# VHH binders against Serine/arginine-rich splicing factor 11 (SRSF11), part 18

Target 1, 81 residues: Serine/arginine-rich splicing factor 11 (SRSF11), of Homo sapiens (Human) (q05519r33to113)
Amino acid sequence: EVIQVTNVSPSASSEQMRTLFGFLGKIDELRLFPPDDSPLPVSSRVCFVKFHDPDSAVVAQHLTNTVFVDRALIVVPYAEG
Key: E = the ipSAE of ESMFold2; O = the ipSAE of OpenDDE; V2 = 0.75 times the mean of E and O plus 0.25 times the DockQ between their complexes.

## First folded at step 22 (VHH; framework vhh_7z1x_3)

Design aa2 (from o1 with D110M; at its last look DockQ between E and O 0.06; V2 from the best seeds 0.00; counts 0 for: pae O 8.7 > 2, placed apart)
Fold by OpenDDE, look of step 22:
Structure aa2 (fold): chain B 81 residues (1-81), chain A 122 residues (1-122)
Amino acid sequence: as target 1 above (81 residues)
Amino acid sequence: QVQLVETGGGLVQPGGSLRLSCTASGFTFSSYAMYWVRQAPGKGLEWLSGISGSGGSTSYARSVKGRFTISRDNAKNTLYLQMNSLQPDDTAVYFCVKEGTYTGSTYEIMYWGQGTQVTVSS
């Protein structure tokens, strides 16, 4: 029920990411790296989203190549541990 | 093509009320869940409320539960948000949003309108 989202825009906020993937289902946890307002400039960020419903994670993977803010997201399943 | 047009925003005093409307076109309105989201200046998007296609199910964010009420009129292709007991931190641009669609091979993300400004200030 966890996905990894790469190629996240440096301009995207964690709240925007939560809103985007929250439309697919309930989110138990979301982490964005580096976090918002980071003093370290980066070219892209990575986001991990844990869905309450595993089916939501499956649907989220089909958002790959969807443009968000300024670039296309890459969404893949993520195995913890 | 999908079109969503929000109306009803404006300036109100704290404790006041507003009723937002969203007129939808370009899709079978009753077949899709609809949502309200908002964005305050310098802040991210915030999910507020959702309603199923039939209107039989609703949900609310903690921040607005008990104050806001989502509803829809499928005959008019219109979504509503009744906002009561408005507070200064409710100041934001409010958007109506159509849910995404998964066809089994492709996922179409949500659509939203241009938004309507809500300002709560004394």
Scores: ipSAE 0.012, ipTM 0.260, lowest interface PAE 8.7, mean pLDDT 88
Fold by ESMFold2, look of step 22:
Order: C-alpha cells, then structure tokens, then sequence
Structure aa2 (fold): chain B 81 residues (1-81), chain A 122 residues (1-122)
C-alpha cells in the first residue's frame, strides 16, 4: 500500500504532491526525497506515499505518464525489503 | 551494474559515534548526488542527508543536522556518514542511495544498497 512516485520535478513541493495524491484517498504518510527545504541541486525528486486504503495505491499507478509541473510522473509499487 | 555496499554499522552506546562507509561501483560516482536514508523498525523511510556529485553542496534533515556529517571521496568511490551523539531513536537500517536523474528525456532510477544496521542501546 506504499507507492514510489519518481521523476518528480525538483520544483514540486510536498504540499503539491499531497494535494495530487490526496484526490485518490486518505494519505497516512508522504515523504519527499530530498525534502522541501533541501538546498541540494537535483534533477528529480522521489515521493513515497502510503495510502490508508490499498486500493488507492493501485489507482494511483494510473497516474504514470501524467505530466505534473514539468515532466511525466512514474508511479510504481514500493516493495518494502 | 550499479553496486552500493554499506559498512560500518554496529552496536554503540547512547552518546557514541559511528562512521558509515558506502563503496560504489558500476557508474561514474562523481557525476551523481548521493543520499543516506534510514528505516527504523516498523517505520517509514527517512531521508537523512545528501551530497552533490562534486561534494560542494550538502543537505541534512533537521533531525540529524549538527550531529551527522555527509562526505565523499571521489578518488575512492566512497560515501561516508559520520554520526555523533547517537541516541536510541537513531537505531535503524541505514541505506546508501544513488539519486535518480532526469535529462529532459530519460529518467535514470534511484539505486539502493542492502543497508547496514545501527543499534544504539545502553
């Protein structure tokens, strides 16, 4: 029930990510790597989202290839381990 | 093939110090930012620190700023994390991570080491 959202624009904030994925269901946890206040220059960010309902995680993967901010997202399951 | 191997974990007492190392191979190490990420038992992933490919820029999570220091030696293809003032809630598996990158047309995925266990216990 955790998804990995990759190819996230370095200009995207955790609040923007929470708004987008929050349309799909209640979010238990959202982590943006690097975090919002990081000065590290990067070409992409990665966001890990844990949904309360695992069905929301399945639906979220359909956002793959959706342009968000300035590039297409890649949304895949995150397997712990 | 990208390989990241963490070493230096172990058991330390509260207030102690530990230095983690990560040896990288299979890519041009100096071209990529590197991160340290940890996962405590039963918890989600926590991004701790990052360093640019050249080593000229660093970033730290608030929870570790002032206690942990990221560094790299590009001649040895090695990433380091110096951890000072360790407390029981620093107990976790610590992962070395190669950034994912985007060139405007191609996304390179993020790569993870297997992790090294750090346990802080009296």
Amino acid sequence: as target 1 above (81 residues)
Amino acid sequence: QVQLVETGGGLVQPGGSLRLSCTASGFTFSSYAMYWVRQAPGKGLEWLSGISGSGGSTSYARSVKGRFTISRDNAKNTLYLQMNSLQPDDTAVYFCVKEGTYTGSTYEIMYWGQGTQVTVSS
Scores: ipSAE 0.598, ipTM 0.828, lowest interface PAE 1.6, mean pLDDT 91
ESMFold2 (binder alone), look of step 22: mean pLDDT 85; pTM 0.848

Design aa3 (from o1 with G100S; at its last look DockQ between E and O 0.86; V2 from the best seeds 0.00; counts 0 for: pae E 4.7 > 2)
Fold by ESMFold2, look of step 22:
Structure aa3 (fold): chain B 81 residues (1-81), chain A 122 residues (1-122)
Amino acid sequence: as target 1 above (81 residues)
Amino acid sequence: QVQLVETGGGLVQPGGSLRLSCTASGFTFSSYAMYWVRQAPGKGLEWLSGISGSGGSTSYARSVKGRFTISRDNAKNTLYLQMNSLQPDDTAVYFCVKESTYTGSTYEIDYWGQGTQVTVSS
């Protein structure tokens, strides 16, 4: 029920990510790494989204290769393990 | 082929210190930012700190700023986290994370180690 979103633009904010994935379903938790206020220069960010409904997580994976901000997202399942 | 191996976890008392190490292989270590992330029991992932590929820029979450110090030794392909003034709320599995690089034409996921347990208990 958690997805990992990679290849996220370093200029993307957690609020932009929440807006995008929130359209697909209720979000229980969203974490963007590095966080919005980090000054660390990075070439990409990673975002973890926990959906309330597992079906939303399945639908969200269809956003893979969708351009958001300046590059295509990669959305895959995340399992702690 | 990317591998990240965390070591240095253990049991410490409140106020104690630990130094975590992460040995990296399978990529050009100095070309990538590295992060420390932790997961406490029953909690989600918490980003703690990051360091640029050269080591010239660092960043810390407010929860650890002033207590934890990230560093790297690019000659040894090793990332470090010095953790001081540890408290019970710092109990977690600590992960070393490699930044993925965007090149406009390639897509990568961030790579994670298997984690090292840190337990702070009296």
Scores: ipSAE 0.204, ipTM 0.603, lowest interface PAE 4.7, mean pLDDT 83
Fold by OpenDDE, look of step 22:
Structure aa3 (fold): chain B 81 residues (1-81), chain A 122 residues (1-122)
Amino acid sequence: as target 1 above (81 residues)
Amino acid sequence: QVQLVETGGGLVQPGGSLRLSCTASGFTFSSYAMYWVRQAPGKGLEWLSGISGSGGSTSYARSVKGRFTISRDNAKNTLYLQMNSLQPDDTAVYFCVKESTYTGSTYEIDYWGQGTQVTVSS
């Protein structure tokens, strides 16, 4: 029920990510790295989304190559350690 | 291939200190920002700290600021996390992470190590 979203724009906010993926289903948890308030500049960010319904995670993978803000997202399943 | 190996975890009493290391290979270490994250039992991933490729910039989560210090030795391809004044709430698996990058033609996902267990308990 967890996905990893990579190639997230440095300009994307946690709220924007929550809105995007929340459209697919209820989100239990969302983490964006680095967080919005981090002054550390990075070329790309990563987002982890834990869906309440595992089916939502499957659907979310179809957003791969969808342009968000300024770049195409890559969405894959993620197994928590 | 990219590899990250965390070490330095263990059992420590409250108020104690630990120094974590992350040895990187398979990529130009100094070209990438690195960060530490942790996962406590029953909790989600928490971002702790980040450092730029050159080491010139650092940032910290509020939860660890003033207690934790991130650093790197690019000559040794090693990332560090000095953890002082440890508390029971710091108990977690700690991971070092390489930033993801996109060159415009190819994409590299972020890479994570296996993690190292830190347990703070009296």
Scores: ipSAE 0.030, ipTM 0.462, lowest interface PAE 2.8, mean pLDDT 89
ESMFold2 (binder alone), look of step 22: mean pLDDT 81; pTM 0.805

Design aa4 (from o1 with S57Y; at its last look DockQ between E and O 0.66; V2 from the best seeds 0.00; counts 0 for: pae O 6.2 > 2)
Fold by ESMFold2, look of step 22:
Structure aa4 (fold): chain B 81 residues (1-81), chain A 122 residues (1-122)
Amino acid sequence: as target 1 above (81 residues)
Amino acid sequence: QVQLVETGGGLVQPGGSLRLSCTASGFTFSSYAMYWVRQAPGKGLEWLSGISGSGGYTSYARSVKGRFTISRDNAKNTLYLQMNSLQPDDTAVYFCVKEGTYTGSTYEIDYWGQGTQVTVSS
């Protein structure tokens, strides 16, 4: 199961995202758009996290409204395409 | 070396469509996320859309969501941007970008193509 994390600070790195969501379970894949420290001027980033255990993805959705770096995350399920 | 070559730009009327292509070489195309960036005359860079290496994850800037579609053909080492409902504000140079690699605490530079001009005017 994959989650989509939105409202991610443009200052957040993929390593920080792996640390946060890694506490919830083993991560099979993580992608941050735009990538870390990109020079592009964006107001927020989007991160996709695929957990090894689907239960971790369910628990991760409870991080919605958790402030990370400078703003509250929005965590929702994502259908893999 | 990494090479990215954009094609498909040109002049189009408002409301029209174009498909941009980006042919990649010098790396394992399917292993890397790709994205499109544009720069309008006299303005800064604007990130538009990204796609994962497999094509399974896509994301769009709000300015283009619903009008632009990013896709890739990993057998042809080609990234695409389908642009519909084009308006004069979409006039820009469009760049194909390969993600840099973040390996723990290090970051390799994003690689950029030369750009292709898109002009929307009547």
Scores: ipSAE 0.024, ipTM 0.464, lowest interface PAE 6.2, mean pLDDT 82
Fold by OpenDDE, look of step 22:
Structure aa4 (fold): chain B 81 residues (1-81), chain A 122 residues (1-122)
Amino acid sequence: as target 1 above (81 residues)
Amino acid sequence: QVQLVETGGGLVQPGGSLRLSCTASGFTFSSYAMYWVRQAPGKGLEWLSGISGSGGYTSYARSVKGRFTISRDNAKNTLYLQMNSLQPDDTAVYFCVKEGTYTGSTYEIDYWGQGTQVTVSS
């Protein structure tokens, strides 16, 4: 029920990420690295999304190659631990 | 007040290993994501790895994935970075960083330790 989203724009906000993936299902947790407004200069960010429904995580993987903000997202399953 | 103290840096030969520690205080450690960043001589800051408050999520920069491992002991208020297969290009000052947080409409920026020097050289 967890996905990893890479190639997230430094300009994308956690709220935007929550809106995007929240459309697919209820989100239990969302983490963005580095967090919003971090002074750390990075070229891309990574987001973890834990869905309440595992099926939502499967659907979310179809967003791979979807341009968000300014670049194409890569969405893959994530195994915790 | 927030304090982050990095330790474990030093001189190591290529292929060697180091384990960095970051001791945190002044905040509820388990409530915050933590990450490691570094700055090599003449280069900008580079994000290396992050870990969620609970430790359930971890992430790595492509440059260190497979070699570095981030972990935390929330009972000890300590963040770790296990660095294996070190290369000369890993030479840098390594910083422990606490994620920022929103208070109302304002953002409290990330908090950084003083850093610890890691030198990889034969």
Scores: ipSAE 0.015, ipTM 0.327, lowest interface PAE 6.2, mean pLDDT 89
ESMFold2 (binder alone), look of step 22: mean pLDDT 86; pTM 0.861

Design aa5 (from o1 with S105K; at its last look DockQ between E and O 0.06; V2 from the best seeds 0.00; counts 0 for: pae O 5.0 > 2, placed apart)
Fold by OpenDDE, look of step 22:
Structure aa5 (fold): chain B 81 residues (1-81), chain A 122 residues (1-122)
Amino acid sequence: as target 1 above (81 residues)
Amino acid sequence: QVQLVETGGGLVQPGGSLRLSCTASGFTFSSYAMYWVRQAPGKGLEWLSGISGSGGSTSYARSVKGRFTISRDNAKNTLYLQMNSLQPDDTAVYFCVKEGTYTGKTYEIDYWGQGTQVTVSS
């Protein structure tokens, strides 16, 4: 039920990410790294989204290559362990 | 520095099999999840499969589930993709990818190899 989203724009906010993926289902947890207003300059960010419904995580993977803000997202299952 | 080198690509007939390898260096291989993605001509990126650092967890896209198998040999710093029952629409450049990480202080984005061409044609 957890996905990893990479190639997230530095200009994207956590709220925008929550809106985007929240459309697919209820979100139990969302973490964006670096967080908003971080002093760490990066060219890309990563977002982890835990969905309440595992099916939402499957659907979210179809957003791979979808342009968000200024670049195409890469959405994959989060592999733990 | 991180290096990923894909090998094993080539030309194969429909129904055939290929085994891709990705040799990693420049980082603690077993500490990172790895995944395979591909890009077909004129199409976007497609995530195919992922495997945890230890190899204990794997996942697959619906398009390849049952046909492709991801594995790793941490002693050899190598990631594998066994591809069976290949179809013409599996034709693409295949990339191995190291997951990005955030330590709370620094962030490293995903690292991609240069890719290996797989062509499925009669």
Scores: ipSAE 0.020, ipTM 0.425, lowest interface PAE 5.0, mean pLDDT 89
Fold by ESMFold2, look of step 22:
Structure aa5 (fold): chain B 81 residues (1-81), chain A 122 residues (1-122)
Amino acid sequence: as target 1 above (81 residues)
Amino acid sequence: QVQLVETGGGLVQPGGSLRLSCTASGFTFSSYAMYWVRQAPGKGLEWLSGISGSGGSTSYARSVKGRFTISRDNAKNTLYLQMNSLQPDDTAVYFCVKEGTYTGKTYEIDYWGQGTQVTVSS
């Protein structure tokens, strides 16, 4: 049910990520690392999205290579370690 | 290749302190931001704190600001988290994380340690 979205622009906000992935289904939880208000200089972010419906997580992986803000996203299933 | 090993977890009473360490290898430690992230039982991942490669910039989640202190020793390739005033809600597995990076050509993924358990209980 959880996907990991990597190569996220440091200029992307959690609200922009919610808008994009929200088209695919109801989101139970979305976490952007580092968060929106972090002052750390970073070159990419990682976003974790938990969908209510697991089928939405499968569909979301097709967004891999979609340019969002300024670079192509990588979307993979997340398995907790 | 990249290896991150967390130590210093354990059982502590409410109000107590712990110092977590993360020993890094397989990359130029001082060139990368590092994070601490935790996961409580039955909950999602929670980003806690980050520090720039040089150590010159730090960031904290509101839930831990004032209680936790991130630091690094680049000569020892070690990241630290000093955790004070611990409460039962701080019970979780704590992960050391190396930032993912994008050069404009190549994306290098984020790397995670296996985590260390912290339990805060009477």
Scores: ipSAE 0.639, ipTM 0.838, lowest interface PAE 1.5, mean pLDDT 91
ESMFold2 (binder alone), look of step 22: mean pLDDT 87; pTM 0.860

## First folded at step 23 (VHH; framework vhh_7z1x_3)

Design bb1 (from o1 with I109F; at its last look DockQ between E and O 0.28; V2 from the best seeds 0.00; counts 0 for: pae O 4.4 > 2)
Fold by ESMFold2, look of step 23:
Formats: C-alpha cells, sequence, structure tokens
Structure bb1 (fold): chain B 81 residues (1-81), chain A 122 residues (1-122)
C-alpha cells in the first residue's frame, strides 16, 4: 500500500502531491524527500505515499508518465520489508 | 554499479554519541547530494539530513537539528552523520541515500544503502 513517486519536480510541494494522489484514495502518510522547507538544491524529489486502501496504490502506478508541474512522474510500488 | 555501505551503528547509552559512515562507489560522489534517512521499528521513513555534492549546503529535519551533523569527505568518497545526545527514540535503521537526478531528458533513480542499526538503550 506504499508507492514511491520519483522524478518529482523540485518545485512541487507536499500539499500538491497530496492533492494529486488524494484523488485516488485516502492517504495515511505522505513524505516528500527532501521536505518542503529544505534549502538543498536538487533536480528531483522523491515522494512516498501510503494509501489506506491497497487498491488505490495499484491504480496510482498508472500515473507513470503523467506530467506533473514540469516533468513526467515515475510511480512504482515500494516494498516495505 | 552504485554501492553505498553504511557502518558505525551499534548499541549506545542514552545521551551518548555515534558517528555513522557511508562509503560510496560506482558514481562520481562529489556530483551528487546525499541524504540520511531512518526507519524506527513500526514507523515510516524519516528524512533526517542532506548535503550538496560540494558540501556547501546542508539541511536538517527539525527533530535532529542541533544534535546531528552531516558532512562528507569527497576525497574518501565517504558521507558521515555525527549523532550526539542520543535518546531511545533515535533507535532505528539508518540509511545512506544518493539523490535521484533529472537532466531534462534522463532520470537517474535514488540509491539506498543496506542500512545500519542504531539502538539507544541500557
Amino acid sequence: as target 1 above (81 residues)
Amino acid sequence: QVQLVETGGGLVQPGGSLRLSCTASGFTFSSYAMYWVRQAPGKGLEWLSGISGSGGSTSYARSVKGRFTISRDNAKNTLYLQMNSLQPDDTAVYFCVKEGTYTGSTYEFDYWGQGTQVTVSS
């Protein structure tokens, strides 16, 4: 029920990510690396999203290649081991 | 092939200190930002700190600011985390992470080490 969202624009906020993925289902936890307030210069962020319903995580992977802000997202399952 | 190997974890008493090391190979270390991330038992991932490729910029999560110090030695391809004033809630697996990067046409995925266990108790 956790997905890893990569190739996230450094201009994207955690609230924008929550809005996008929230359309797919209730989010239990969302974490953006580096976080919103980080001054670290990066070319990409990674976001981890835990959905309440595992079916939402399966659907979310179809957002791969969807342009968000300025580039196409890559959405893959994250195996919590 | 990218490799990140964390060392320096272990058992420490409350109030104690540890220094974690992460030795990197398979990429130009000085060209990439590096992060420390931890995962406590039964919890999600927590981003702790990051440092730019040159070492000129650093960032810290509020939970560790003032207690933890990130640094790097680009001549040794090594990332460090100095952890002071450790408390039981710092108990976790600590991961060294190489940033993912985007050039406008190619995305390079982030890479994670195997993690090193830090346990604060006695």
Scores: ipSAE 0.654, ipTM 0.845, lowest interface PAE 1.4, mean pLDDT 91
Fold by OpenDDE, look of step 23:
Structure bb1 (fold): chain B 81 residues (1-81), chain A 122 residues (1-122)
Amino acid sequence: as target 1 above (81 residues)
Amino acid sequence: QVQLVETGGGLVQPGGSLRLSCTASGFTFSSYAMYWVRQAPGKGLEWLSGISGSGGSTSYARSVKGRFTISRDNAKNTLYLQMNSLQPDDTAVYFCVKEGTYTGSTYEFDYWGQGTQVTVSS
């Protein structure tokens, strides 16, 4: 039920990510790295989204190559370990 | 094979200064933002400072702002951290970190050096 989203724009906010993926289903947890308030000069960010419904995570993977803000997202399942 | 090697750590008295260096290899240094982070005994990792690939943009944690200065020499593939007005609570292992990036086909995560010990004690 967890996905990893890479190639997230430094200009994307956690709220925007939540809106984007929340469209697919209820989100239990969302983490964006670095966080919005981080002064880190990164060129790309990573987002982890835990969906309440595992099926939402599967659907979310279809957002791969979807341009969001200024980048094509890469969405893959993430196994915590 | 990305390699980051930190040097310059050591023992210094409170109020003293140190200059850390991080020598990078195995990647196009100027294409990546670099960071300094530290880990004090019994504490988690703390981000301290970052600098863009070109060096045109820098940032600092509140805890070190005004005391630490990050810089880089892309011709030498070297990252620096000038640390002034050091205090005992600056005691930690200091790491240089290469930012992760998406190349268009793959995502590369951050790379870390082995770290260098900084001890501030009277």
Scores: ipSAE 0.049, ipTM 0.363, lowest interface PAE 4.4, mean pLDDT 91
ESMFold2 (binder alone), look of step 23: mean pLDDT 84; pTM 0.839

Design bb2 (from o1 with I109Y; at its last look DockQ between E and O 0.81; V2 from the best seeds 0.00; counts 0 for: pae O 4.7 > 2)
Fold by ESMFold2, look of step 23:
Structure bb2 (fold): chain B 81 residues (1-81), chain A 122 residues (1-122)
Amino acid sequence: as target 1 above (81 residues)
Amino acid sequence: QVQLVETGGGLVQPGGSLRLSCTASGFTFSSYAMYWVRQAPGKGLEWLSGISGSGGSTSYARSVKGRFTISRDNAKNTLYLQMNSLQPDDTAVYFCVKEGTYTGSTYEYDYWGQGTQVTVSS
């Protein structure tokens, strides 16, 4: 199952995201948009995380409103996109 | 209401070219970065390219750098992706995406179009 993590700080790296969500379960794929090496000036990033176990994706949604780096994350199931 | 409408997809032979357009409405187009993202059958989302609101900054994934060119026309509220040297593994649905933004107190969600199908096949 895939989750969409929005309101991610532009200073958060894909490795920081992998560390955070990796505590919740094994990650099969993690994609940060824009990616780490993008020079594009943005005020937020979005991260897609595919967990091996779909139960981890359900647990991860409870991180909504958790401050990470400098702002509260929004974690929802990935749908329609 | 924010709308993003992708057009220009279709069937193309390997080695061919295609230009995608994304017409935006319901927001101040020039104030936001825009992205192209694709999803091939049975695969995850792949970020391809982004462009700043002014058009002054661009970024490309390594897989498309040199073959794809992002541009925008802020007078026409339109985002473009010029795709050259297309190969079968470029077959995907291509999405136009408006960046999500954070002001320090409020977050605006990213917005996605419905996508346009690009098929590269002999």
Scores: ipSAE 0.637, ipTM 0.833, lowest interface PAE 1.5, mean pLDDT 91
Fold by OpenDDE, look of step 23:
Structure bb2 (fold): chain B 81 residues (1-81), chain A 122 residues (1-122)
Amino acid sequence: as target 1 above (81 residues)
Amino acid sequence: QVQLVETGGGLVQPGGSLRLSCTASGFTFSSYAMYWVRQAPGKGLEWLSGISGSGGSTSYARSVKGRFTISRDNAKNTLYLQMNSLQPDDTAVYFCVKEGTYTGSTYEYDYWGQGTQVTVSS
């Protein structure tokens, strides 16, 4: 039910990420690192999305190579713990 | 062969302090921003703090600002997190994280350590 999204643009907002992946299903939790209000001069950000429906996480992986903002996302399943 | 090893976790009473360390290897440490992230029981990942490769820039989550201090020693390939005024809700597994990078042609994923347990309890 959790995916890791890498190669997230430093210009992308958490809200934009929520909108993008929210189309696939209900999101229980979304975390973007570093967060919007505490930016660091990084070349790439990472986003973790926990879907309410595990099937949404599977579908989300198909967004790999989708250009978002200015770069292609990489979406993989993430095992917590 | 990137490796991150967290140490310094343990049991501490409320109001106490801990200093976490993260020893890095397998990459040019000073070239990458590093983060501390934690996961409390039954909760999601929480970003706590970040520091630029040079150490010249730092940031903190509101939840830990004023209590936690991130630093690094690039000569020792080590990241630190000084945690003061610890409270029970700081109980979590703490991870050090190496930023991912994209050069425009290749992408290098972020890397996470195995984590170190911090328990704050009376």
Scores: ipSAE 0.023, ipTM 0.413, lowest interface PAE 4.7, mean pLDDT 89
ESMFold2 (binder alone), look of step 23: mean pLDDT 87; pTM 0.875

Design bb3 (from o1 with D110F; at its last look DockQ between E and O 0.51; V2 from the best seeds 0.00; counts 0 for: pae E 5.2 > 2, framework grips)
Fold by ESMFold2, look of step 23:
Structure bb3 (fold): chain B 81 residues (1-81), chain A 122 residues (1-122)
Amino acid sequence: as target 1 above (81 residues)
Amino acid sequence: QVQLVETGGGLVQPGGSLRLSCTASGFTFSSYAMYWVRQAPGKGLEWLSGISGSGGSTSYARSVKGRFTISRDNAKNTLYLQMNSLQPDDTAVYFCVKEGTYTGSTYEIFYWGQGTQVTVSS
């Protein structure tokens, strides 16, 4: 029930990610790496989302190739989250 | 293939210090940012620190700033985390993380080590 969301814009915030994935179901946990206030120069961020309902995680994978902020998201299952 | 191996975890008293090491193989170590992340019992993943490929830029979560120091030795393909002033709330599994790479079918895949346990208890 945990997904890994990659290719997240360095400009995206954890609040924006929670809003987007919250439409798909109740979120038990969400973590954005590096976090909102990190100045580390990275090419992308990764976000881990744990849904209350496993069906929400399946639906979330359909957001792959959806442009969010400035680039298309990659949403895949995370087996060890 | 990419491999990350953490060592240096263990049991320490409150106020103590540990140095974690992460030995990397299967990629050009100096070309990628590296992170430390931890997971405490019953809690989610917490990003702690990151360092650029060259080592010229570092970043820290507010919870560890001033106590933890990230560093790397690109000649030895090794990432370090020096942890000082450890307290029971620092008890967790600590993971070494490589920023993602591009492939012909995917990009931005992050790789994680197996983790090393740090326990801070009297």
Scores: ipSAE 0.150, ipTM 0.546, lowest interface PAE 5.2, mean pLDDT 83
Fold by OpenDDE, look of step 23:
Structure bb3 (fold): chain B 81 residues (1-81), chain A 122 residues (1-122)
Amino acid sequence: as target 1 above (81 residues)
Amino acid sequence: QVQLVETGGGLVQPGGSLRLSCTASGFTFSSYAMYWVRQAPGKGLEWLSGISGSGGSTSYARSVKGRFTISRDNAKNTLYLQMNSLQPDDTAVYFCVKEGTYTGSTYEIFYWGQGTQVTVSS
């Protein structure tokens, strides 16, 4: 039920990410790092999204290569380990 | 071949302290921001702190701000996490993470270590 989203734009906000993936299903948890107000210079950010319904996580993977803000997202399932 | 090796984890009582280390190799350490991330049993990944390549800038998650301190020694290719005032909910596997990069033509993923177990229990 968890996905990892990489190549997230430094200009993307947590709220924007929540809106984007929230269309696919209920989100139990979303974490974007570095956080929106971070002064750290990064070329890309990473977002972890935990969906309430595991099926939403599967659907979310189809957003891979979707341009969001200014670059194409990479969405993969995240397995604990 | 990027490699990250975390050490310093262990068992500690509530209120105690630990200092984690992450030894990096296979890349120019000072050119990359580094991060600490943890995963508690049955919980999702939580990003805790980041530090710029030079060490001049740091950031913290609200959950650890004031208690944890990230630092680095670029001469030793080592990242540190000083953890004070530890609580049971800090129990997790802690990972150091190398920042990913995107240049517009190439994409470089984040790299992770194997993690080090931190257990806070009375």
Scores: ipSAE 0.021, ipTM 0.376, lowest interface PAE 4.7, mean pLDDT 88
ESMFold2 (binder alone), look of step 23: mean pLDDT 86; pTM 0.861

